# VHH binders against FAS-associated factor 2 (Faf2): the designs that were tried, part 21

Target 1, 346 residues: FAS-associated factor 2 (Faf2), of Rattus norvegicus (Rat) (q5bk32)
Amino acid sequence: MLPFRFTYYTILDIFRFALRFIRPDPRSRVTDPVGDIVSFMHSFEEKYGRAHPVFYQGTYSQALSDAKRELRFLLVYLHGDDHQDSDEFCRNALCAPEVISLINSRMLFWACSTNKPEGYRVSQALRENTYPFLAMIMLKDRRMTVVGRLEGLIQPDDLINQLTFIMDANQTYLVSERLEREERNQTQVLRQQQDEAYLASLRADQEKERKKREERERKRRKEEEVQQQKLAEERRRQNLQEEKERKLECLPPEPSPDDPDSVKIIFKLPNDSRVERRFHFSQSLTVIHDFLFSLKESPEKFQIEANFPRRVLPCVPSEEWPNPPTLQEAGLSHTEVLFVQDLTDE
Short names: E, the ipSAE of ESMFold2; O, the ipSAE of ESMFold2 at other seeds; V2, 0.75 times the mean of E and O plus 0.25 times the DockQ between their complexes.

## First folded at step 7 (VHH; framework vhh_3k1k_2)

Design a4 (from n11 with A33Y S104E; at its last look DockQ between E and O 0.36; V2 from the best seeds 0.00; counts 0 for: pae E 3.0 > 2, unsure alone 63.4 < 65)
Fold by ESMFold2, look of step 7:
Structure a4 (fold): chain B 346 residues (1-346), chain A 124 residues (1-124)
Amino acid sequence: as target 1 above (346 residues)
Amino acid sequence: QVQLVESGGALVQPGGSLRLSCAASGFTVSTYYMRWYRQAPGKEREWVAGISSEGGSTSYEDSVKGRFTISRDDARNTVYLQMNSLKPEDTAVYYCAAYTIEHEGDTVYEYDYWGQGTQVTVSS
């Protein structure tokens, strides 16, 4: 008796466990969750009338999302179509005017039959034991949480009291969350303002550094330009002195005073000084220019004029005088006075 | 790991059409509740359309019913929003979002992912 009874229940328990794996409930696959909810609403109104709490028209996950976003309680009702207490609960408790008013004013109300796949999925998730079944869900400490379950037949006054008790025990979590959301929003606005100010300051600093770098480069280029001009002028002056020395070394020797072909020329320089030198009649006028150019006191550019007749002597090759004449060909006498005219700056 | 990438936003004239795409990676779109939201300048983000997990049931806000169609291509792991008869009031940044939940005891674990958004402008 006793041993058989223990074995019999143990065997039945094993079979019930095994049957869950062999014969899956066809409600396990949710194919039309919104349709499941709409069909329940229509069936409810057909059986119990249209005076009822406002049904949430959407899936269970949508109802959870909306309850979280709006910081509202979500009341979930799971209907057992064939349970003996379902009709009495719906007619006398759920549809009582005071219950309707409480549910409509304080919470979102989601309902479905557990014979439909969506309702069955929710019944598994909420670990339903018997009917009628109600669960209250709300945001508690950053997570949606089941904060109450009501199972079994309940009268409308007791339902109101128990729902109110659950809400009152948990309302402070919703108030705290509202305050935290406002604090986060205010902090985000302040951080955005600070970030914008930082970016403006950073751009100002970058522009200041760019302008300073450009100014430094401009000053450096000006300094290099000035130095290059100075070096070029020093080189130019040195080249002139070297050229004067070369011309001096290349001058033909001064002829003897007793040479019959000797020409004595007195040069009157722009600084009113006088320089004398003898030349040979056979020499080119370029010798005169080379002699004067070799003098330290001579201008950088000059021309040579004779008085009688007044003329500019072609002492340097030019387009007009590609081959300057000799002193003889230029008509110079054995003694001449020539004037040196400064052409610098003209 | 999870990413949603919207595309297809453009400037269009009133009465025109656009198709927005939302390519998902790191998860399968058919196992999530996929949604489109939009946010106009100075307004709160509002839900536009959704397509349920597994069965593919669709839902729409009243102002877009008959004009917008949400669809899902499981082979390409992509959700679409076909937008027809566009109005200037449809101008907004459109966001793709994916949502699912898991119960563990009394605690609801939520998985809620969002894309970066795509701009739709209907010029008048």
Scores: ipSAE 0.265, ipTM 0.558, lowest interface PAE 3.0, mean pLDDT 84
Fold by ESMFold2 at other seeds, look of step 7:
Structure a4 (fold): chain B 346 residues (1-346), chain A 124 residues (1-124)
Amino acid sequence: as target 1 above (346 residues)
Amino acid sequence: QVQLVESGGALVQPGGSLRLSCAASGFTVSTYYMRWYRQAPGKEREWVAGISSEGGSTSYEDSVKGRFTISRDDARNTVYLQMNSLKPEDTAVYYCAAYTIEHEGDTVYEYDYWGQGTQVTVSS
């Protein structure tokens, strides 16, 4: 009879033990290869001083990629922290001014401790046997290739001679690749220039066509505007003619000359013609306007004036005269001369 | 088969933001140096950003520093390019690329895989 607390913890312990054997996915491991290189740089400066070759600041793979792209030699240094010759090599060879000058001017320099994960991986790839270890890598026969290995303690003058020998023996491969790349690039630049000239000509043709289309569209719109104006003018003239006809039909009859309420009015039109008509004193002044409007010779817009005294008769409804008066109310005599003044739309 | 598939390219206004994705199959993105390149019409393909293997150190071309961010999601086997403050000059086809090496004797074998690209257009 085991207590619940004992059984529960025993089951959990079994699960915890089993979970320790479940391996994490390799992608969850964190490695800092650039940090490994920076760590070596700082350690180098602490131990040996700041006078040293320029270190490539990047991973081994980045250094290889840059060396290939730039058609340069890559010098790889693997540092054995615990090896008896490492300090002497760093102090006496790598810090020598002539070695620094050679490395800085002629190659990319990648360095790392083999105690760091990045350095260890490169160590396994390059298969060094002893320290200090140097390898020279460059593009040879279209592949990045280790073309020299220097292992063991080496004095600065001998290092310069060995590195120079390796570079001299392999320089022809880099020169050949530079010439091939320049030939390809020169051909591509010429083709691109020819393509750009063709595209520029095509764009010019397209722009000419677009300008022609825009000019046709502008002309068409101008024609539409003219046509619309003609139609509007025709409608206006037609409406005016219809209105004149309606007013003529609705005019009251002319009173008899013997009617005591008859007013004979002589109208002097702007064209110096005259028209006579009798009206009734009880009629609104609008009848005068309607009569004149119905005449063929009348202006489209006019006002009616009396003289002695000179005044404008309110023959149409206005702000001042919403209901035009009768002839009687306007003070017209039995015989009257009225003047028609032509008004233009403004 | 090794494959890189870019996605997320679009038309955006200047000052806008866009996130590109690069899904990988046939290899693990954390073991490769993953990079973004771009190619504008009539120009050479140019490097934009890179993220190193395993440690994830990032680097950027000068004209995109502070605006673009490269990142990696190992669980999805995907690399991203977050592009902020986009300019008309950023208009290009963007390519994802994976690079690694393998030593066999003195020979370095390079594996340099490329996607087909995704179009990014920045215009009003």
Scores: ipSAE 0.302, ipTM 0.609, lowest interface PAE 2.7, mean pLDDT 83
ESMFold2 (binder alone), look of step 7: mean pLDDT 79; pTM 0.800

Design a5 (from n11 with R35S G50Y; at its last look DockQ between E and O 0.40; V2 from the best seeds 0.00; counts 0 for: pae O 4.0 > 2, unsure alone 62.1 < 65)
Fold by ESMFold2, look of step 7:
Structure a5 (fold): chain B 346 residues (1-346), chain A 124 residues (1-124)
Amino acid sequence: as target 1 above (346 residues)
Amino acid sequence: QVQLVESGGALVQPGGSLRLSCAASGFTVSTYAMSWYRQAPGKEREWVAYISSEGGSTSYEDSVKGRFTISRDDARNTVYLQMNSLKPEDTAVYYCAAYTIEHSGDTVYEYDYWGQGTQVTVSS
């Protein structure tokens, strides 16, 4: 792509514009600069054959920019169509195999006829004195500089020698600039690599800390769940114990054995133990349930069975018995054996 | 006084179109190669489009090829950049530049002139 730098030269601009008006030439109207160069290439091949140096296909300004960017020599050939030596030079020197090899391997080659607008513009800039004309241009001291000029007919061996001499005399400037550019590039790449390594390390540390924090949170949540379950179980046990104590305190007093309305009940518990207690016939069956519930050895959920006939006594409120009956209403005798059935698994 | 003045920068939606203008004074644009550059925040200035002197050749950066068109109006001494199918990546300050070469003896002098820039913002 084309390099552009901001530069301002008011005095030079005025002089340049003034020269443009004093010397009008129809060739000064450059309308198809690339076409001028392609036209020369086609004309060259028709007249002299296809064995020639590779032509740069672009404007003179583009060729200068590419030579500067690539740190290469630019060889400029201006063709004088009307000069008697032009055909000899093209046929004998430019088409020589050793010349073609040198130009193709060592430099950019831009060529145009001075009868074409682009070639004429370059002719006005280079101010050649005669034809054939060659100029060697390269980056020197931060500016593109004409470092050699060859004018007049030259034989291929002499052309090779003179081009080689010009390049050898000026190669040091290109080597120095090439080294400076490489140094700046290596510094920039190293800084980018250091920044990338730091960011990668930082991202890895952040990801590691994030996963560590997530693991701590999962562990804390699990431990909180266990602690909540433990507290809930202890509260359940304490509530049950408090309820058993409350029922024990609320039990009516045991009737005397001599009371004619006394009922002696022997309870056979699921653990094969027995418990005896006297009740009054007028008491609700709920008193039986409350008594058994108040015992330490009682199941959390149980039912009370009587035998002969076998039946489950309604000792707690239910849909069928919202208000449990009295011992008398349930038909219990003065001495009864009741069975406590564990319902905890049901 | 040589001067380039860009205009036409605006806020547009993605997929929209915008036409930038670059008016020159103190020189004739037809005798200079003209270019557009852009600079996004925190990035280096990059080339966008080029038109040769007299309008014979154009070229474009790959990312804008087929979407942007550079043109020249010599009667108004103005260069344009038509921007179509705008993307958020096109957000930047756009600069117009003029370029010429002068030989003085064996030395090639490069001259370029730059405008102040115009802001183009593409956002949803």
Scores: ipSAE 0.216, ipTM 0.533, lowest interface PAE 3.3, mean pLDDT 82
Fold by ESMFold2 at other seeds, look of step 7:
Structure a5 (fold): chain B 346 residues (1-346), chain A 124 residues (1-124)
Amino acid sequence: as target 1 above (346 residues)
Amino acid sequence: QVQLVESGGALVQPGGSLRLSCAASGFTVSTYAMSWYRQAPGKEREWVAYISSEGGSTSYEDSVKGRFTISRDDARNTVYLQMNSLKPEDTAVYYCAAYTIEHSGDTVYEYDYWGQGTQVTVSS
């Protein structure tokens, strides 16, 4: 029901309450409006035959709504059951083949007896003066409007001429409304296309910003990693320095030159500098490593070599030498020259 | 003058039932065509059910046909919407609307009145 949806707005213009001053006729309380129309259709067919215009099967309000939605003329027939001309009109005019063809091709046709509540309600609204009564209703200037009224007995040729005249005089209003609806539909389609394009552009902008945010976060993470590497390097350097100082403090004292078990060792460092120190034959080779490690100029990693015989001295525990030997056990003489090889980059 | 007040909206589980009520004041419900509409978040308002003035001829939107029933209680001046076999897609604010037509001369005026709505939520 399109009309109900398009009339969401409350439109209170004039005079609904004024109809409340009219003392209600018993027929003014409509209890079965569709039944009223169906009963009229059955009565019509019983009296006049099945060859008749197609009756709209629904309430007057539904017929008005459908005519408005479909941009069609609505022909309303009010039947006066007791009027002497009603039978003649129905039999001779409404059932004429040419009238049936015109009504079925050009308009919606709603009919009811004014003795039924639905028909009486419409009678009170249309205010007919006599029977038979026809009204033509259509959308005119955006409102459903009665554009023609035919009252009294009329012959089929005159009925066709009068209905055609009314429709021809008013067809321009329907054509205009049809064109306006088509333009609104095309405008709404274009607006929908523009809205879709805008949303696509908005989504593209959001995606671009998301990628920029992700790129900034990656750069921040990379920068933090670099900073952490620098801090770790600084901590490692500090720890190394502290370890060198600790080993220097824990180093056994240098033996006197007069000690018979004293060993004088001359170390040749990788930078071609020389350092000398006396050791005791009973000391582990680890003291040699610790002494060299404590030197500021020594590499972070190194090995100690003797010549004659050429050999790497096991000054640090390893798989081959879990417990480094003493200077005496390593075969060192009272005077020895040892070479320090830099292993820092290995 | 005319007022429509909906009630009965609630949270229900899928497959459940609810009955919405629409109490009218300032007019008799039988003299108006009465309708229920619903509006889900982010969607346009859509028609659900219709009951004609007097006599109670009814019509339903295809997606609710067989599940929803509109009815009228003249003694209480109230229109109901019985909703059965509720689905998550039925989640919406439900509005009651009244519709009438008046003639002023040759011009047909259409009037519609709306309630404020009642929330129906079917569990996600």
Scores: ipSAE 0.134, ipTM 0.471, lowest interface PAE 4.0, mean pLDDT 82
ESMFold2 (binder alone), look of step 7: mean pLDDT 78; pTM 0.781

Design a6 (from n11 with S53D S59Y S104E V108I; at its last look DockQ between E and O 0.54; V2 from the best seeds 0.00; counts 0 for: pae O 2.3 > 2)
Fold by ESMFold2, look of step 7:
Structure a6 (fold): chain B 346 residues (1-346), chain A 124 residues (1-124)
Amino acid sequence: as target 1 above (346 residues)
Amino acid sequence: QVQLVESGGALVQPGGSLRLSCAASGFTVSTYAMRWYRQAPGKEREWVAGISDEGGSTYYEDSVKGRFTISRDDARNTVYLQMNSLKPEDTAVYYCAAYTIEHEGDTIYEYDYWGQGTQVTVSS
């Protein structure tokens, strides 16, 4: 029992110890993918010089995205650091002036060593069989597609011919995609222009309606004010007329000219007309005010003045004359001329 | 189902700081390139910052470089955007996006997922 159990678990422990040396390829952990690209570029320039195709400085997925957006070919180079043909390819093919010109003018160029994590990730995706390795990628049928693969050492003239052949065979797909994008863009621009025109028309209609509503409201308010002023003036006139009628009904009768206590008064009104009336010496001056107030011709507010001496007669109770005197007490003669002064301005 | 949920958008004063979060479900944030975009009213959506799938390399638009920091927390499956020295020009709806590719033979499939956005307003 113990020998088998001991041996079994001990062998498992040794096996578990050995399995910990089987570690994932460190290249499977991409920690600095842009750094991997820049590192390759610097290594390339150090080994082969600065005359080379322009390297795309970004991740593989960024290069794919840019190629799709710009409708350009993407050339992907995977560098095998340990492969015997890599140096010759880089020196003689990639650095050839005609290759540099072709790549720079016609495509995006992404390159990386397969010993770096970013390059290894692309290697696992592209599954190259040998080095040097090139893949041509483009937007085809609405998906990014590998449209050409070149593996193994190739001379610069053959490289140019093969890259040109791949591009020529696939250029019509890019032309088709450009036409479709232009058609969609023209439709979107037309919709945007129609929407802007509609919104401008809607705003104009809303402003027109607002102005009409504001104008109607202003007119309504002005008419209401005028109507209320007319009603207030009619009420005021009616009230005044009623007061005049009440005073007329309360007037004492005019004394006979034969009455020895009769006073004849000639009133000079503000409209230059005159009226005559007889009063009794024993009557209060309020009778004079009430008589004049009862006349249709009289102002709403007035005072009564005598000239010799010039004075205002106290015909209405005031602080100076709380109880207006009689005609006799005011010193009026048997015949008197009094002046009615309009006070409605005050 | 893949889902991205942004949070942390707020009204802040100029010169202030704000931290946006993007919680992911249905995938691991380290397996996708994670990006922040923003869209101001009446403008096109623009890229702000990104963090690569695996490895965590970060990239920034020139106008935010040195002020914004993108990071991720694999334990919480969340991507962050730390925004410092905020300006009124940073006012926008901020979107979290996830992007990856998959090769199937010669065909390359792209997967591009977006959150609903979170509003950031910088004003006095």
Scores: ipSAE 0.384, ipTM 0.646, lowest interface PAE 2.1, mean pLDDT 84
Fold by ESMFold2 at other seeds, look of step 7:
Structure a6 (fold): chain B 346 residues (1-346), chain A 124 residues (1-124)
Amino acid sequence: as target 1 above (346 residues)
Amino acid sequence: QVQLVESGGALVQPGGSLRLSCAASGFTVSTYAMRWYRQAPGKEREWVAGISDEGGSTYYEDSVKGRFTISRDDARNTVYLQMNSLKPEDTAVYYCAAYTIEHEGDTIYEYDYWGQGTQVTVSS
């Protein structure tokens, strides 16, 4: 049984192998649709010359989209490379000067060979019966529509007449669509202008409010600055008063009038008042400054002068007098009159 | 269910570059002609660039040739527009669109899906 079964499967395998070569038309796969159109244009010009209608350089779907957008007729030519009438049509009809003028002036012209994948795809969509094949497409009632089909060899005068007839029969649909688009565009422009005017008014109102807020903030800041200056001056005055009280507490006691080393000093203040106090000859002149500073009526800054001879007493440490001298070292007598000069100029 | 979402619009300086993305859902980007359009304020929407539905052939408006590049990433189902050497006249809302057609007898049905747009502004 074995040899018969082996032979049977071998024959069946040969048949199955042969059946596997049945495959889809390779033109079903569009890989370079613009290349297909360009290759047709080059082939056309090589074979029929350069006097021809202007070819649309793009895909079929692009041509449809442009025709719709521009409200133009789209003429589609499908070229049958192997059809006996194709050469006659191209040379004598399509390339006729009057046909070229008509096509160039009134329509977009898309052409491709049905042997190329893009042309084949359009052929499957348009389902032509024979070649040469022309289809006229336009926007009709809001849809792109095939409004005319021309199949078979046609003479140039008859081609012009038939294309013109198709366009004239359908021209009113394009005119109506142009008017509707113009009306729609004018409405959009007016609405945008009104929106811009509203937004400009809103921005103006916002700017006025912003300036009002800036004025309010400026006034508040000025008020805050004045208050801070007032508080700072109050703190300075309080600190000065505290320092005067501290100096008063630290003064050495006034010597007795009976003390032989006592110095009685009469101070003439800038406000024309007089103050007397006794000091000890051994005390530093700083004691005189501290005493005068502790007085409520004394200036914030002052210097102390003696007359006969006229001199400024070094009562505060300075670069000239790092250690102020004692009353004795300064040459003061047992009774002295000193003058307080106000230096408060700042 | 079908959706196109643009992204990547921004404010850029003249001479700068920007990449726009268009993510698609509900369909495969390679099965549609994908296109970029733009619309400046007060102007009509104009076509900028396109990429074909199968072989990926690219097309450009003359004013953007050499500066803009459209591309497709099938793995991410996304279309890109790389914009280089940007000029103030490129300022517009950019829209991604998916387009295909279907013949039924003499009637041609158009399937035309649009994104919401992304703003590109070039200073000065």
Scores: ipSAE 0.344, ipTM 0.589, lowest interface PAE 2.3, mean pLDDT 84
ESMFold2 (binder alone), look of step 7: mean pLDDT 83; pTM 0.825

## First folded at step 8 (VHH; framework vhh_3k1k_2)

Design c1 (from a2 with S59Y; at its last look DockQ between E and O 0.63; V2 from the best seeds 0.47)
Fold by ESMFold2 at other seeds, look of step 8:
Structure c1 (fold): chain B 346 residues (1-346), chain A 124 residues (1-124)
Amino acid sequence: as target 1 above (346 residues)
Amino acid sequence: QVQLVESGGALVQPGGSLRLSCAASGFTVSTYDMRWYRQAPGKEREWVAGISSEGGSTYYEDSVKGRFTISRDDARNTVYLQMNSLKPEDTAVYYCAAYTIEHSGDTIYEYDYWGQGTQVTVSS
């Protein structure tokens, strides 16, 4: 227990400290605005019945946006829970069948209690003086505008007359805005069609240039391919000629006619000419091929055939004959006639 | 400079899912009403979903309720739109917007910032 004066100033200091934390009205912080609307709707139905205007289920900000987008009137009802006229208004005016029909057919209807945070925020914005409170809002001159306010108790017939008067006085602004939006939409569609046509034309031009470039590239590649083929053929011809000269230089000497192992061979070439040369029985058949290859008149590819019996002589190494036999091993006589067959693919 | 940048738009098959992002710079996303809108060619822009400032309450257009979810990530300063059970009718350019209003007498002034949009296409 402490002296009274000490406890008095201590308690006062505690209250002064608490006053430093004076917070704004709890209603000023909105945490569940859609919940505030749904809560009001359920409370309304429990107190006044299910026959009522259709409530907009969303925030005030969204109701404004929807009314603007749809070019509709927005009716805002702020409910004073503790005002003596609120129950009478809801029961007898809002629930009247003709009022319900008017509101449902002509406007969006947003309603909330001012004891809920969302309703309180709208109350601070609209600054109503008493309840029941109604405000009519619409798009006017490019801005959402409060075009009518109704405050205090009103009978259903008078409510219908007042709402109708406000709407009739302002309907021409909505009609004008609808016409302006249609004109803008038509202009936008035309510009979009022109843009699409331009892009299509640009793509067609780009595709034409791409095809032209591809055609030129194809021609260049074809020309290079032909040139490479010509160069390859020239290289092959030169290599062939060099090989013919090399083999001519490397041929063994022709045996003397007096050599007992000498073989005289008469070659019948594809051009019907005849060439004679002597070989030695001990020489490989490759010497025959090398001799014929060294001749200018000989085909690039050929094979050598003997008649009686008809056979192809293995004069070049192959899988069958990796080492061609000698003239003796091939069974050639001292005088032989051989045929040169052109093997060029034609 | 205040800027909103949408991302995540894509081509998706019907019944698929997609998450859109809206990254904000120059302001804090929790201080404005953040909204998603969409616009198909030749049609008016329509509201899809919103998330309130401060408390983060969410609200949706009737045709997307239960399919779409708006959310906010304060650490990334980003708002998301999760889109599930997508339908061909959902094909549009989706826009992120930051919105506030101010009353002056009977006149209501609207202030908004808009992103550039992101294309969502739902096709088989």
Scores: ipSAE 0.433, ipTM 0.645, lowest interface PAE 1.7, mean pLDDT 84
Fold by ESMFold2, look of step 8:
Structure c1 (fold): chain B 346 residues (1-346), chain A 124 residues (1-124)
Amino acid sequence: as target 1 above (346 residues)
Amino acid sequence: QVQLVESGGALVQPGGSLRLSCAASGFTVSTYDMRWYRQAPGKEREWVAGISSEGGSTYYEDSVKGRFTISRDDARNTVYLQMNSLKPEDTAVYYCAAYTIEHSGDTIYEYDYWGQGTQVTVSS
């Protein structure tokens, strides 16, 4: 059981809540706020003529944003369509040439009927008491602030004086904010210049380190290549020497001079030196090649020629001669002179 | 908790087109003024476009009028910025913002919720 006064307010609150679902104010739902502004502008021109202050063509929120960005005063006019003083104010005050000049030169001018959803929204926010209603809004102490309210019918000279008074009383806040914005911009530019110089120095250091690393790696690769070439040449020479020694060890023994099938061959080497060795007529010509290859003074690649008749002896197995002939089959005499031709660079 | 997440930023050729998205959570996009801003390197953040609460009225900065289109998809709770005829001067980080105003006496409180931004680059 609650006091009558307590239960009365509670019951009214419940009733008001229920009425929202049945009778919401149609102006509460804003569907075309720019249309509301343009509609008012066209209605104004139809009723009062085209000589009027320039209307801001945008939402109240946009007008606030622009006034803040541009550090300008925003004059807000709320029009009461059914108020007896509205026509007088619009025709005789807002359309007065000196008022038009003041508003156009010093401020943004936003106007709307409170019967339109956008105007109604602003009315709920500004909570005016009567019409005509004007509010002056500007950036003050870092916040958009209503710095003047004018309510009721005002004659044009009084309107000019009151608007001028409000602006003069508050102009220093806009000047101060403009100076602060310039100071912040100068500080930001200086910091960006300092940061750019630091980043350029850092990039230069990174580039220097990269070039130093590339130079050392290039030197290392070149040195390794030279070393590999030296090792490859030494391995080649060593392999050749080992092959010569192996052929020497595999040679068949020299026949006795008393052997009737003994062939004495005198080899004329490219360096004009001579070597003699006896072979057996039954031996393959490969024995001749192996003997010559085993000599320290022999070329790495060579061929063997006889001169009467002049011919190259097939001493090495090839596609043409897979099984080289014997000395007998090659037609060699019991004493023979053969010539060794150097083929190393071929 | 109110959250705005932009997406769709990319590298685009001059004259090309790009569509940015701003997905909202924690509120309905139709109940706030939704806005796009951009910030080019070395410049201050500037307003680009907006779409009003519930009515869907759109408004644009003069430099993008006719080229950019803001739109809202209530079913996806998402706001879009269609950018056509892109110029190198449009290169910036683009931010989605939800904007509201609250009056307390003579003081007007402006609240904005911001996304983290999405990079748009138009090659020179």
Scores: ipSAE 0.404, ipTM 0.665, lowest interface PAE 1.9, mean pLDDT 84
ESMFold2 (binder alone), look of step 8: mean pLDDT 85; pTM 0.840

